# Miniprotein binders against Mucin-6 (MUC6): the designs that were tried, part 18

Target 1, 185 residues: Mucin-6 (MUC6), of Homo sapiens (Human) (q6w4x9r395to579)
Amino acid sequence: GHCSLEGGSFVTTFDARPYRFHGTCTYILLQSPQLPEDGALMAVYDKSGVSHSETSLVAVVYLSRQDKIVISQDEVVTNNGEAKWLPYKTRNITVFRQTSTHLQMATSFGLELVVQLRPIFQAYVTVGPQFRGQTRGLCGNFNGDTTDDFTTSMGIAEGTASLFVDSWRAGNCPAALERETDPCS
Key: E = the ipSAE of ESMFold2; O = the ipSAE of OpenDDE; V2 = 0.75 times the mean of E and O plus 0.25 times the DockQ between their complexes.

## First folded at step 4 (miniprotein)

Design xb11 (from xb0 with F31Y I70F F74L)
Fold by ESMFold2-Fast, scan of step 4:
Parts: C-alpha cells; structure tokens; sequence
Structure xb11 (fold): chain B 185 residues (1-185), chain A 83 residues (1-83)
C-alpha cells in the first residue's frame, strides 16, 4: 500500500481516500503491530508562513523503543538527537540520498519512506502486504474499504477529516484549527 | 531539478489516468500541479487545473473540488511572488 503527504496539507490513505489536513502539531501517521519495538511513523506540521497554504509538513519521525529518527525539511537527519551523515545505517534501517532532492528510509520490516526535500517537503509511505488491515493513523487502516479510513484513535469511523485528524495528535498542541480555515469535505 | 520532477509527476499522472480509475487520475494531476506551482511552471498547468475542477464539479466530487481550489490558490500565489 501507498500513502502520500503532498502539497503541504494533502493526504491520500493506503485505501486511496484523499483528504485535506488542517493542523499544526505532530500526528501519528502509521502505527502497526508489524512495526518492531512499538514503532510508529509520525508527521510534524507547522504554519506555512505568509503563504496561502495554512499548514505544511516540516519533518517526518520514526519512533521506536531504540530509535528516534527525524528527517526535517532542512535536510538534517538525526537519531536520538544526534545528527547523522548519510548514508546512515542501523541493524534494520538505512537512510540515504536517493537523488539530489530525495531521501529514502529503507527498512527490513516492510516499511519504506521517501521524502522529497525540494521544491516542497513531501513524504511517500510504502508498506508491504503484511500490513493489510493492520495499520492505524492518518494513513488509514489499509483494509480495502475507504468508508472507514477516518477511524479515530478511539476506534470510531468518522464521515469527515477534522475529528479524525485531531484524534491522531501526538502532543498537547492547540486543537480545532479548522475554525480558522475553511472546512474540508 | 524541481521543474523536471514536476513534469515527470504530471506525465505519470496522465499515464495512470489512461489505465486507471478516472477519480484517482484527477487526484494525481492535482498533486503534481500543486508541486509544479511552487516551481513557477507555465500557464498550461493552470489550465489543466481548471479542466480538473470542471470535471470534479460535474461529477459532484466536493472533496476533489476543494483540493483543486487549494492548488489554484497556490499556483496564483507563486505567479504573484515571482512576478
């Protein structure tokens, strides 16, 4: 399955359900029992400055009991707070420059991440078939049915993106920024 | 090169449109054009967005229309910034 974070605030789930995101926080993008050591992929969003875009992706984080790998729009890669030269390799994860504008995080457990650095910071998540029906977070549940892709952290399927997105916040950031921006369908 | 990447994404979206679901193809074009707008690409890309908006409106896809409106705003912003 493929999940994408594009154009600042657009997300397409593993079941190909598109939605727009209105928020400035760290959000859980992907959780699954298929990820080792209680692993999770997270996305950090912030205001886009003075542009007409309300929010933009600024970093992607892979967090487990052993690792906190952060890939930021500034082309800095850290693990557990320490800056790393590329290519950077652990037992199960390799981060390297795929092209002049793209970084890739390859794993041994069926997760691949490609980050576009320029012109817009964007992320593309690929998971193997073993993840089918076993994912949760902003990328959806990967069960082949788009009607429940907005399943909140409490296990409730929502018809709109706003409550769904808010339920996957991974911090004490301000809630309900949707009131400052136009609601999405 | 950002311009070459944007062109490649548009070409890939068009190839998928020929073989895949029309709704998915429209979304791919919107994503590619949103990215391309940040590189100050030609007016033809804005025209492609307007065609996609017409299709979304005609098919009653409010979710796609919202995305297209965002992409158009971004394209206009970039054109204004760079003159």
Amino acid sequence: as target 1 above (185 residues)
Amino acid sequence: DPLEEAKKLIEEALREAKEGNPEYAILLVIYAITEAALNNLPEVIKEALEVAAEIARRTGREDLLERIRFALELAIEILEEQG
Scores: ipSAE 0.000, ipTM 0.083, lowest interface PAE 23.6, mean pLDDT 67

Design xb14 (from xb0 with E23L Y24E T34L F74W)
Fold by ESMFold2-Fast, scan of step 4:
Structure xb14 (fold): chain B 185 residues (1-185), chain A 83 residues (1-83)
Amino acid sequence: as target 1 above (185 residues)
Amino acid sequence: DPLEEAKKLIEEALREAKEGNPLEAILLVIFAILEAALNNLPEVIKEALEVAAEIARRTGREDLLERIRIALEWAIEILEEQG
């Protein structure tokens, strides 16, 4: 299964449901019991510099009980707050430069992440067949039924993307709010 | 090369459809449409649409074309903003 975060605000779920949103927060992209140590993949969105979108992807985070790996649009990779030189390896995860414009996070547990750094920061998530019907988050539930792709964190199927996206917000997002001070008349 | 990557997505979509995976096939077509739009390749969008129609016809999954229409609307918006 594939899920993509493209062009700043476009998402295509594992069940090929496309949608667009305009949020500036950290969102849960993928949670699954197939991810070891309570792992989750998260996406950080901030106000966009791209003309076709008000919001853009600025970082992807893999969080587990052992690791907090952050891959940022400025090409900085950190784990637990410490900057890492590539290739960076843990027991089950390797982050490396795949091409001059792409970084890859490969795992031993059926999850792969590729991020495009330039010209627009974008992410592509690949999961193995063991994840089918066992995913939650912005990438959908991967069950082959697209009528419930907008399943919220409370387990309710929504007809619109806005309530779905909002339900997958992680934390209070003080960093995005702090950076984007813009008082209007 | 964005053109080569978009064409690889289209080729993989046809393979997935032949293997009995029409949802995966249409997902890859959506990727191709958006990548083509972001890289100002409208001719690739036309090819992707033709492939989507063939996938829907051969798999009996015409319901999936609605997702292609949504992706196309975004692609048109992206291309117009790049002009």
Scores: ipSAE 0.000, ipTM 0.301, lowest interface PAE 14.0, mean pLDDT 73

Design xb15 (from xb0 with T34E D63R R67L)
Fold by ESMFold2-Fast, scan of step 4:
Structure xb15 (fold): chain B 185 residues (1-185), chain A 83 residues (1-83)
Amino acid sequence: as target 1 above (185 residues)
Amino acid sequence: DPLEEAKKLIEEALREAKEGNPEYAILLVIFAIEEAALNNLPEVIKEALEVAAEIARRTGRERLLELIRIALEFAIEILEEQG
């Protein structure tokens, strides 16, 4: 299945449900028992200079008990806070430059991430069939039914993106009172 | 007739693209897809996607995603105002 983060604030889930949101936090994109060592893929959003977007993707993070791999829009790759030269290899993960404008993180456990660095920072997540019905987060539950793709971290299916997105916040969030609301655009 | 309305949007998209308005053309394609999806018209969705592909071939495929994102942003703003 494929999930994409494009155009600053647009997301298409594994079940192909598109939505848009505004947020300036770190959010869980993908959490699954199929990821080793309590692994999770996360997205960092901040205020945007991108046309037609309030917020934009600024980094993608893969976090497990062993690794904290950060790929930033400034083309820096770190693991556990230390800058790494590409190609960077661990036992199960390889990060390398696929093209002059794209980085790829390949894994042995059925997860692949491709990051577009320019003209706009974007991310594309691919998961193998073993992830079917086994995913949680902004990329949806990958069960073939788009009507429950907005399932919150508490297991509740929402009709709107805003409550869904807020439930998957992982940190670095501004004060709640300063958060913009969807009804006012 | 949702079918007739969706097909009219596709015709207008082709005209706008030929007149040099690809961003607006993509917005019209998105409206046609929305109408077709809400009314369960998969043949119209296929036609709309073919039109989007033709616009991409003429404007440069690397830029199509940017045009779609701009058009989707306008469509979302319109839907939020109506909802």
Scores: ipSAE 0.000, ipTM 0.075, lowest interface PAE 23.9, mean pLDDT 72

Design xb16 (from xb0 with T34M R67Y I70T)
Fold by ESMFold2-Fast, scan of step 4:
Order: structure tokens, then sequence, then C-alpha cells
Structure xb16 (fold): chain B 185 residues (1-185), chain A 83 residues (1-83)
């Protein structure tokens, strides 16, 4: 399954449901029992200078009991607060420069992350079949049923992206602002 | 090159649909639409929409076109803001 964070404010879930939001917080992108050591992938959004988005992705974080790997738009990679030179390798995770504009985080547990650094910071998440029906967060529940793609952290299926996104907020910050999905409203 | 990337996504979408993965195929088409919109390539959006319609028709998954519709609405908004 694939999930994307593109254009500063657009997300496409594992079940191919696109949505837009405006937020300046850290959000849980992917949480699953398939991730070792209580692992979770998170996305950091901040105020944007880009004309077609009020907020944009500025960092992606992989957090577990052992690691806090942060990949930022400034091409800085840290683990547990310490800067790392690429390629950076742990027992189960390798972060390396795939191209001049892309970094990849490869794992042994079925999660792959590709980050585009320029011209706009974007992220692409790939998960193996073992994750099917066992994901939670902004990337959706990966169950093949699109009617419940906006399932909140409390297990409630919402009709709007704003309540869904706000429920996956991981930081102490303001609630996300919903972008109108109807261009005429 | 955003044009080359968008075209690769469309080609991969057709392959995935033929292999029995219509949900993933439509996801790749959505990636192509967003890439094209952000890089002011409306002709690629047109091609992606035609491919999405063909995938839906061949796989019997017309329900997936609702996600294409949403992506297109976002794409139009981006293109209008740029132009």
Amino acid sequence: as target 1 above (185 residues)
Amino acid sequence: DPLEEAKKLIEEALREAKEGNPEYAILLVIFAIMEAALNNLPEVIKEALEVAAEIARRTGREDLLEYIRTALEFAIEILEEQG
C-alpha cells in the first residue's frame, strides 16, 4: 500500500482517498502493531511560504522506544537529537540519499519512506501486505473500504477531514484547519 | 523532471491495473494528477483522467472515480491559483 503527503497540504490514504488540510502541528501519519518497539511515523506541518498552501510538510519523524529519527526539509537527519551523516544505518533501518533531491528510509519490517527535498518537501510511504487492516493515522486504515477512511484516533468514522486530522494531532498545538474540498464554497 | 515522473506514474498505473491492483493503479493516477498540477502540466492531467476512466471501465471499479474527481478539484484549484 502507498500513502503520499504532497504539495504542502495534500494527503492520499492507503485506500486512495485524497484530502487537504491546513495544520501547524505534529500528526500521527502511521501507527500499527506491525511496527516494532511501539513504532509510529509522524508528520510535522508548519506555516508555508508557498502560494497555493497556507501550511506545508517540514519534517517526517519515525519514533519508537529505541529511535527518534527526524528527516527535515533542510536535509538534516537526526536520531535521538544527534545529527547523522548519510548513509545512516541501524539494525533495522537505513537512511540514505537515493537521488540528489530524494532521501529514502528503508526498514526490515515492511515500511519504506521516500522524501522529496526539492523543489517542495514531500513524502511517500510504502507498506507491505502485513499492514493491511492494521494501520491508523493520516494514511488511513488500509482495509480496502473507503467509507471509513476518516477514522479518528477514537475509532469514529467522520464525514470531514478536519475532525479526522485533528484527532491524529500528536503535539501540544492548535487544531488543524480544514481546507474546503468544494472549490466553489 | 516532473513531466517524466508523471508519465512514469501513468504507465505504472496501467500495469498495476492489468495485474489486478485497481486501487493501487488509481492511487498512482492521483500521484500523476497532483504532480502535473503542481508543475503546470494540464495536458498530463487530461491523459491521467483518460487512463483513470479506462482503469475503472476495465476493472468494474467506477467507485474509484470519486477519488479522481476529488484530486481533479484540488488540481484545478492549484492551476487557477498559478494562472
Scores: ipSAE 0.005, ipTM 0.239, lowest interface PAE 10.9, mean pLDDT 72

Design xb17 (from xb0 with T34E E77Y I78E)
Fold by ESMFold2-Fast, scan of step 4:
Structure xb17 (fold): chain B 185 residues (1-185), chain A 83 residues (1-83)
Amino acid sequence: as target 1 above (185 residues)
Amino acid sequence: DPLEEAKKLIEEALREAKEGNPEYAILLVIFAIEEAALNNLPEVIKEALEVAAEIARRTGREDLLERIRIALEFAIYELEEQG
């Protein structure tokens, strides 16, 4: 299944439901029991300079009990707060430069992330068939039915994107990952 | 003016495609289709589809038309509900 975050604040779910939203927080993009060590993929949005969008994607985060991998629009990759040179390899995850404008995070557990750095920061999520019907978050539930793609964190199918998106807020508002780094004044 | 905004999105899509950004160009076409559907402007949807086909043809990215097909299915539903 494929899920995309494009054009600042446009999302297409694993079941191919497109929607737009405007938010400035960290949101849960993908949670699944198929992800090891309580893993989750998250998207960070902030106020945008992108035309036709008030907010835009500024970072993608993969968080588990062992790793906090952050890929930001400034082309910085960190794990657990420390900047990493590419290619960067952990137990089950490798982050590398796929092209001059794209980074890829490959995993051993059926999740793949491709991030476009230029001309606009965008993310593309691919999951294997083992994730079918076992995903939740902004990318939808991957059950082959678009009518329930706006299922909130409480398990309610909503008719509007705004209520759906707000339910998947992970906190950190206003979201600015660079502010989490200890300031060396 | 929703008509002016939708047409501006189509114009920007053509420029982005020419500058080597076909993925972003097609996304702008999808935005134009959505705006046109919400404001009951089916003639603008037709123009957007013609522009998407031209972008795909000139850039060799015919795979991008599948994204347009999906967006159009949702747009048709909106138009039918409006009347």
Scores: ipSAE 0.000, ipTM 0.163, lowest interface PAE 16.5, mean pLDDT 72

Design xb20 (from sS3 with I11E L18E F99E L106E)
Fold by ESMFold2-Fast, scan of step 4:
Structure xb20 (fold): chain B 185 residues (1-185), chain A 112 residues (1-112)
Amino acid sequence: as target 1 above (185 residues)
Amino acid sequence: DIREEVKKLLEEARKLIEEAKKAGDEEAVKLLEEAVRTLEEALKTGDPERISYALLFVSMALITAAEKLGDPKAVELLLKAQELLRKALEENNPELIKEAIKLIKEAAELLG
């Protein structure tokens, strides 16, 4: 399965459901019992440098009991708060430059993350078949049905993105905006 | 000659990709393929910094394979090679790159 975070504010779930939001928070992108050590992939959104987008993806975080790997738009990679020179390897995770504009985080547990650094910071998540029907977060539930991809952290399937996105906030942040163009029309 | 030693290392790494495929070590296959690709690109440029980066990546891919095989001697050699490569980048010293290549080749031979 493939999930993408593109163009600053667009998301396509594992079941290929597209949506858009604006927010200034850390959001849970992927949780699964298939991730070791209570692992989770998270996406950080903040005020945007991307044209026509009020807020955009600025960092991706992999958090477990052992590691807090942060890949940010300024091309800095840290683990547990310490900057790391690429390529970087832990026991189960390797972070390396795939191309001049892309970094990849490869893992031993069926998760791959590719981040595009330039011209726009974007992220692409690939999960193996063992994750099918066992994912939660912004990337959806990976069950082959797009109608329930907006399943909130409380297990409720929503028809709109805003409540879905807000339910996956990982911090004390303001509610996400559905549209960049008119909060004050 | 660094270029000729790197070419020999590429040959050993390609053999290890086939060994990892036989062993069903999908992680090692992925990392070795990416590392070999990176090293081939670096070799075309002749840039010592790019070559050192690629050699660090090859050493990490080999550590992934060594962990499955339970070969602590190979891991020790590869970690030593990584320290030499980082030092080579800091000091701009190609002699350390040559020393690192020898250690990586020795580790690859232990794993093959």
Scores: ipSAE 0.362, ipTM 0.739, lowest interface PAE 3.2, mean pLDDT 81
Fold by OpenDDE base, second read of step 5:
Structure xb20 (fold): chain B 185 residues (1-185), chain A 112 residues (1-112)
Amino acid sequence: as target 1 above (185 residues)
Amino acid sequence: DIREEVKKLLEEARKLIEEAKKAGDEEAVKLLEEAVRTLEEALKTGDPERISYALLFVSMALITAAEKLGDPKAVELLLKAQELLRKALEENNPELIKEAIKLIKEAAELLG
């Protein structure tokens, strides 16, 4: 499965369902029993302009009982509050610079992440086939059915992206705003 | 030979970049170009580990294209390739790298 966070406010799920939202919070992007140590991938959005519709992805965070890795626009990888030199390696995770503009997080458990730092902060998530039907979060449930991708954290299918996205908030923040997806995105 | 297989893959990837340009998928083009550059640089080192990581990057870029084009077979091949590459890294097994390249190339051909 492939999930993309592009253009500041666009998301394409593992099932290839595109949607758009504007929010300024941390959201659970991917949660799965296939991730070790209760691991989860999260996306941090913040204001990028003066209006509420001007929001963008500013960081990606992988959090587990063992690790906390933050990839931000400043090209800083932080584990448990400490800045780390690249490549950063744990038991089953490696973060390294691929190019001047791209970082990669590679894992031994079927999760791969590419982060574009410039000119737009974007993230690309790939999971192995073992994750089929076992994912939850903004990236959807990876079951081949786009109609149920907006399943909330409580297991309820929503009809709008706003309510869906809000259910996956990882903190106290304002409600997300739903916008139409650009078909060319 | 891994080097020769990578070179062949690069040729296929470059073709896809041109197709993506024609399709107007700028983000895919950018990502794939970066992936290709990364693989080219890795190839210069000849280091199997660096090559493997670069191939992971390439595979992810190609998955983006595959999903947009609605080619589930290509996606499947690429995901399998990623699994092989991870295993190759864990086991330090160059044969798995070769197998992965084969799958990635096959996927690239499907997308072309």
Scores: ipSAE 0.056, ipTM 0.447, lowest interface PAE 3.0, mean pLDDT 88

Design xb21 (from xb20 with E34L; at its last look DockQ between E and O 0.07; V2 from the best seeds 0.00; counts 0 for: pae E 4.5 > 1.5, placed apart)
Fold by ESMFold2, look of step 6:
Structure xb21 (fold): chain B 185 residues (1-185), chain A 112 residues (1-112)
Amino acid sequence: as target 1 above (185 residues)
Amino acid sequence: DIREEVKKLLEEARKLIEEAKKAGDEEAVKLLELAVRTLEEALKTGDPERISYALLFVSMALITAAEKLGDPKAVELLLKAQELLRKALEENNPELIKEAIKLIKEAAELLG
């Protein structure tokens, strides 16, 4: 399964359902029991600077009980708030540079993330077949049926992208410029 | 010929994967397999920049193995290879890539 975040504001789900939205928040892209340690993939959107109503992707975050890996448009990769030199690994996650403009996060649990840093910050999510029917979030439910890909965090299938997207806001929506740093360190 | 030298390195790295499998070291197998796959994909492109980044990853995987085995000579070779690869990327110098591959192969032979 493939899910993509392109052009700053466009999303294509695992079931190939396209949509566009604008919003300043952190959103849940992907949750699944197949991700270890309560893992989730999140996307951060902020104002793009062209028009005050336009927003674009500025960071992708992988969060679990052990890790908080942030890949941001400023090209800095952090884990748990600490900047990391690439290539970087944990026990089950490896982050490395494919080219000067592309990074990859590869995992032992069937999740792959490729991030294009330039010219436009874009993200490409790939999950293995074990994720079929077991995903939720902005990337949809991966069940082969586009009619219910807009399923909200409460389990309600919506007909429009805006209600669906708003339901997947993370509990804290910090501005993208407040990146996950501790002011005391 | 960078392509041919990378193929020779891949052959050596695959031998290390087989040794790790026989030893039952599942963690080492998975890290080395990912590194080898990354280098194989880079080789398909023929792009020296992609190959250089993949070689940095292979070097990290081998450093991890060398530190576990307590082989400081292999670590030294791999750190030198990484420095050469970073310089090759900065200068767009394929001869430094070839030199780095030689050091990585030497380190892989020490480990296997």
Scores: ipSAE 0.224, ipTM 0.667, lowest interface PAE 4.5, mean pLDDT 84
Fold by ESMFold2-Fast, scan of step 4:
Structure xb21 (fold): chain B 185 residues (1-185), chain A 112 residues (1-112)
Amino acid sequence: as target 1 above (185 residues)
Amino acid sequence: DIREEVKKLLEEARKLIEEAKKAGDEEAVKLLELAVRTLEEALKTGDPERISYALLFVSMALITAAEKLGDPKAVELLLKAQELLRKALEENNPELIKEAIKLIKEAAELLG
C-alpha cells in the first residue's frame, strides 16, 4: 500500500481515498502492531507563509522506544535530537539520500518512506502486505474499503475529514476543526 | 569511464552478497542488496551526483560488513572513500569519484 502527503495540504490514504488537510499540529500518520517497539510514523504541519488558511508539511517523524528520527524541510535529519550525516543506519532503519532533492528511509519491517525536500516538502509512505487491515492514522486502515478510511482514534468511522484529522493529533496544539472556521478573511 | 569502474565495483559487491548468503547473514544481505540496487539505479542516469550518493551508501554497507568481520584496513579505505565522495559533492569534481571507487573496490576485495 501507498499513502502520499503532497502539495502542502493533500493526502491520499492506503485505500486511495484523497482528502485535503487543513490542520497545524503533529499528527499520527501510521500506527500498527507490525511496527516494532511501539513504532509510529508522524507528520508535522505548520501554517504556510503569511496565510492563516493554508497548511504545509514541515517534518516527518518516526518514533519508537529506540529511535526518534526527524526529517525536516530544512534538510536536517536527527535521531534522538542529534544531527546525523547521511547515509545513516540503526539496527532496523537506513536513511540515505537518493537524489539532491529526495531522501529515503528503508526499514527491515515493511515500511518505506520517501521524502521530497524541494521544491515542495512532500512524503510518500509504502507498506508491505502484512500491514493490510492493521494500520491506523491519517493514512487510513488499509482494508480495501475507502468508506471507513476516516476512522478516528476512538474507532468511529466519519463521513468527513475534519473530525478524523483532529482525532489523530499527537501534539499540544489547537484542534484543526477550530481553525476551519477562519478561511483567511 | 566512471560507468566502467562502477560496473567492476558492482561485480565485487555481488560476490560479497553471495558470501553473506552462504554465511546466513540476512542483515548484511538486505543492506548490501539495497545499496547495490541504489547504485544500479544511479548508473542509469549517468549523473555523477546521484552516483556519489549511491557510492556513499555502498561504502556504509561495506563498513558495516568490515566491522563485523574485524577488518580495520577495509574500514580505513572506506572512510577515506567517503571523505573523497563528500569532497566531490562539494566541489563538483568527478575525478574524486574515480579515486573513491578505486578505494571501495580495494576494500571489497579485502572483504571477499
Scores: ipSAE 0.443, ipTM 0.782, lowest interface PAE 2.6, mean pLDDT 81
Fold by OpenDDE base, second read of step 5:
Structure xb21 (fold): chain B 185 residues (1-185), chain A 112 residues (1-112)
Amino acid sequence: as target 1 above (185 residues)
Amino acid sequence: DIREEVKKLLEEARKLIEEAKKAGDEEAVKLLELAVRTLEEALKTGDPERISYALLFVSMALITAAEKLGDPKAVELLLKAQELLRKALEENNPELIKEAIKLIKEAAELLG
């Protein structure tokens, strides 16, 4: 399964459903029993302009009971709040540079993350087949059915992206705004 | 040149992977395989920068192996290699890359 966060406000789920939203919060991208130690992948969005419609991805965060890894445009920060020299390795997670503008987070449990730092901060999430039907969050449920990708954190299928996205907020923040998806993004 | 030296290094790294498999160290196998694959991909591009980043990754993987095997000399070589690679990236100096590769190869041979 491949999930992409592109163009600042576009998301394509594991089931290949594209949608767009504008929000300035931290959202859960991926939760799954397949992630060890209650692991979760999260996306941090912030304002990129003066308009409420100008939002963009600014960081990706992997958080578990044992690890916290924050990947932003400028640095990779871990549990102790320190910027780390790459490559960085924990027990089952490795973060390394592919190029000056691309980072990769590899894991032993079937999660892969590629991050483009510039010119646009973008993220690409890949999960193994063992995650099929066992994912939740903005990346969807990876069950081959696009019609139920907008399932909220409470297990309710929503018809709009905004309500779906809002349900996966990791903190208190303004409501997300829904916009039409550009298939070319 | 760099390409040829990288190929030689890859050969040594692959040997280490096989040894790790025999030892049943799955973690080491996965890490080394990922590092090798990364370096192989970088080599295809021929981009010194990408190669340098990949070599940093390989070095890290080998350090992990060296620590498990209790080879401080290998660790030392690899740390020095990392230093050279970082400098290479900063200065855009291919000669430093070559020197780093030599150190990494030497370390790999010690671990084999």
Scores: ipSAE 0.628, ipTM 0.841, lowest interface PAE 0.7, mean pLDDT 93
ESMFold2 (binder alone), look of step 6: mean pLDDT 83; pTM 0.817
OpenDDE base, look of step 6: ipSAE 0.417; ipTM 0.738

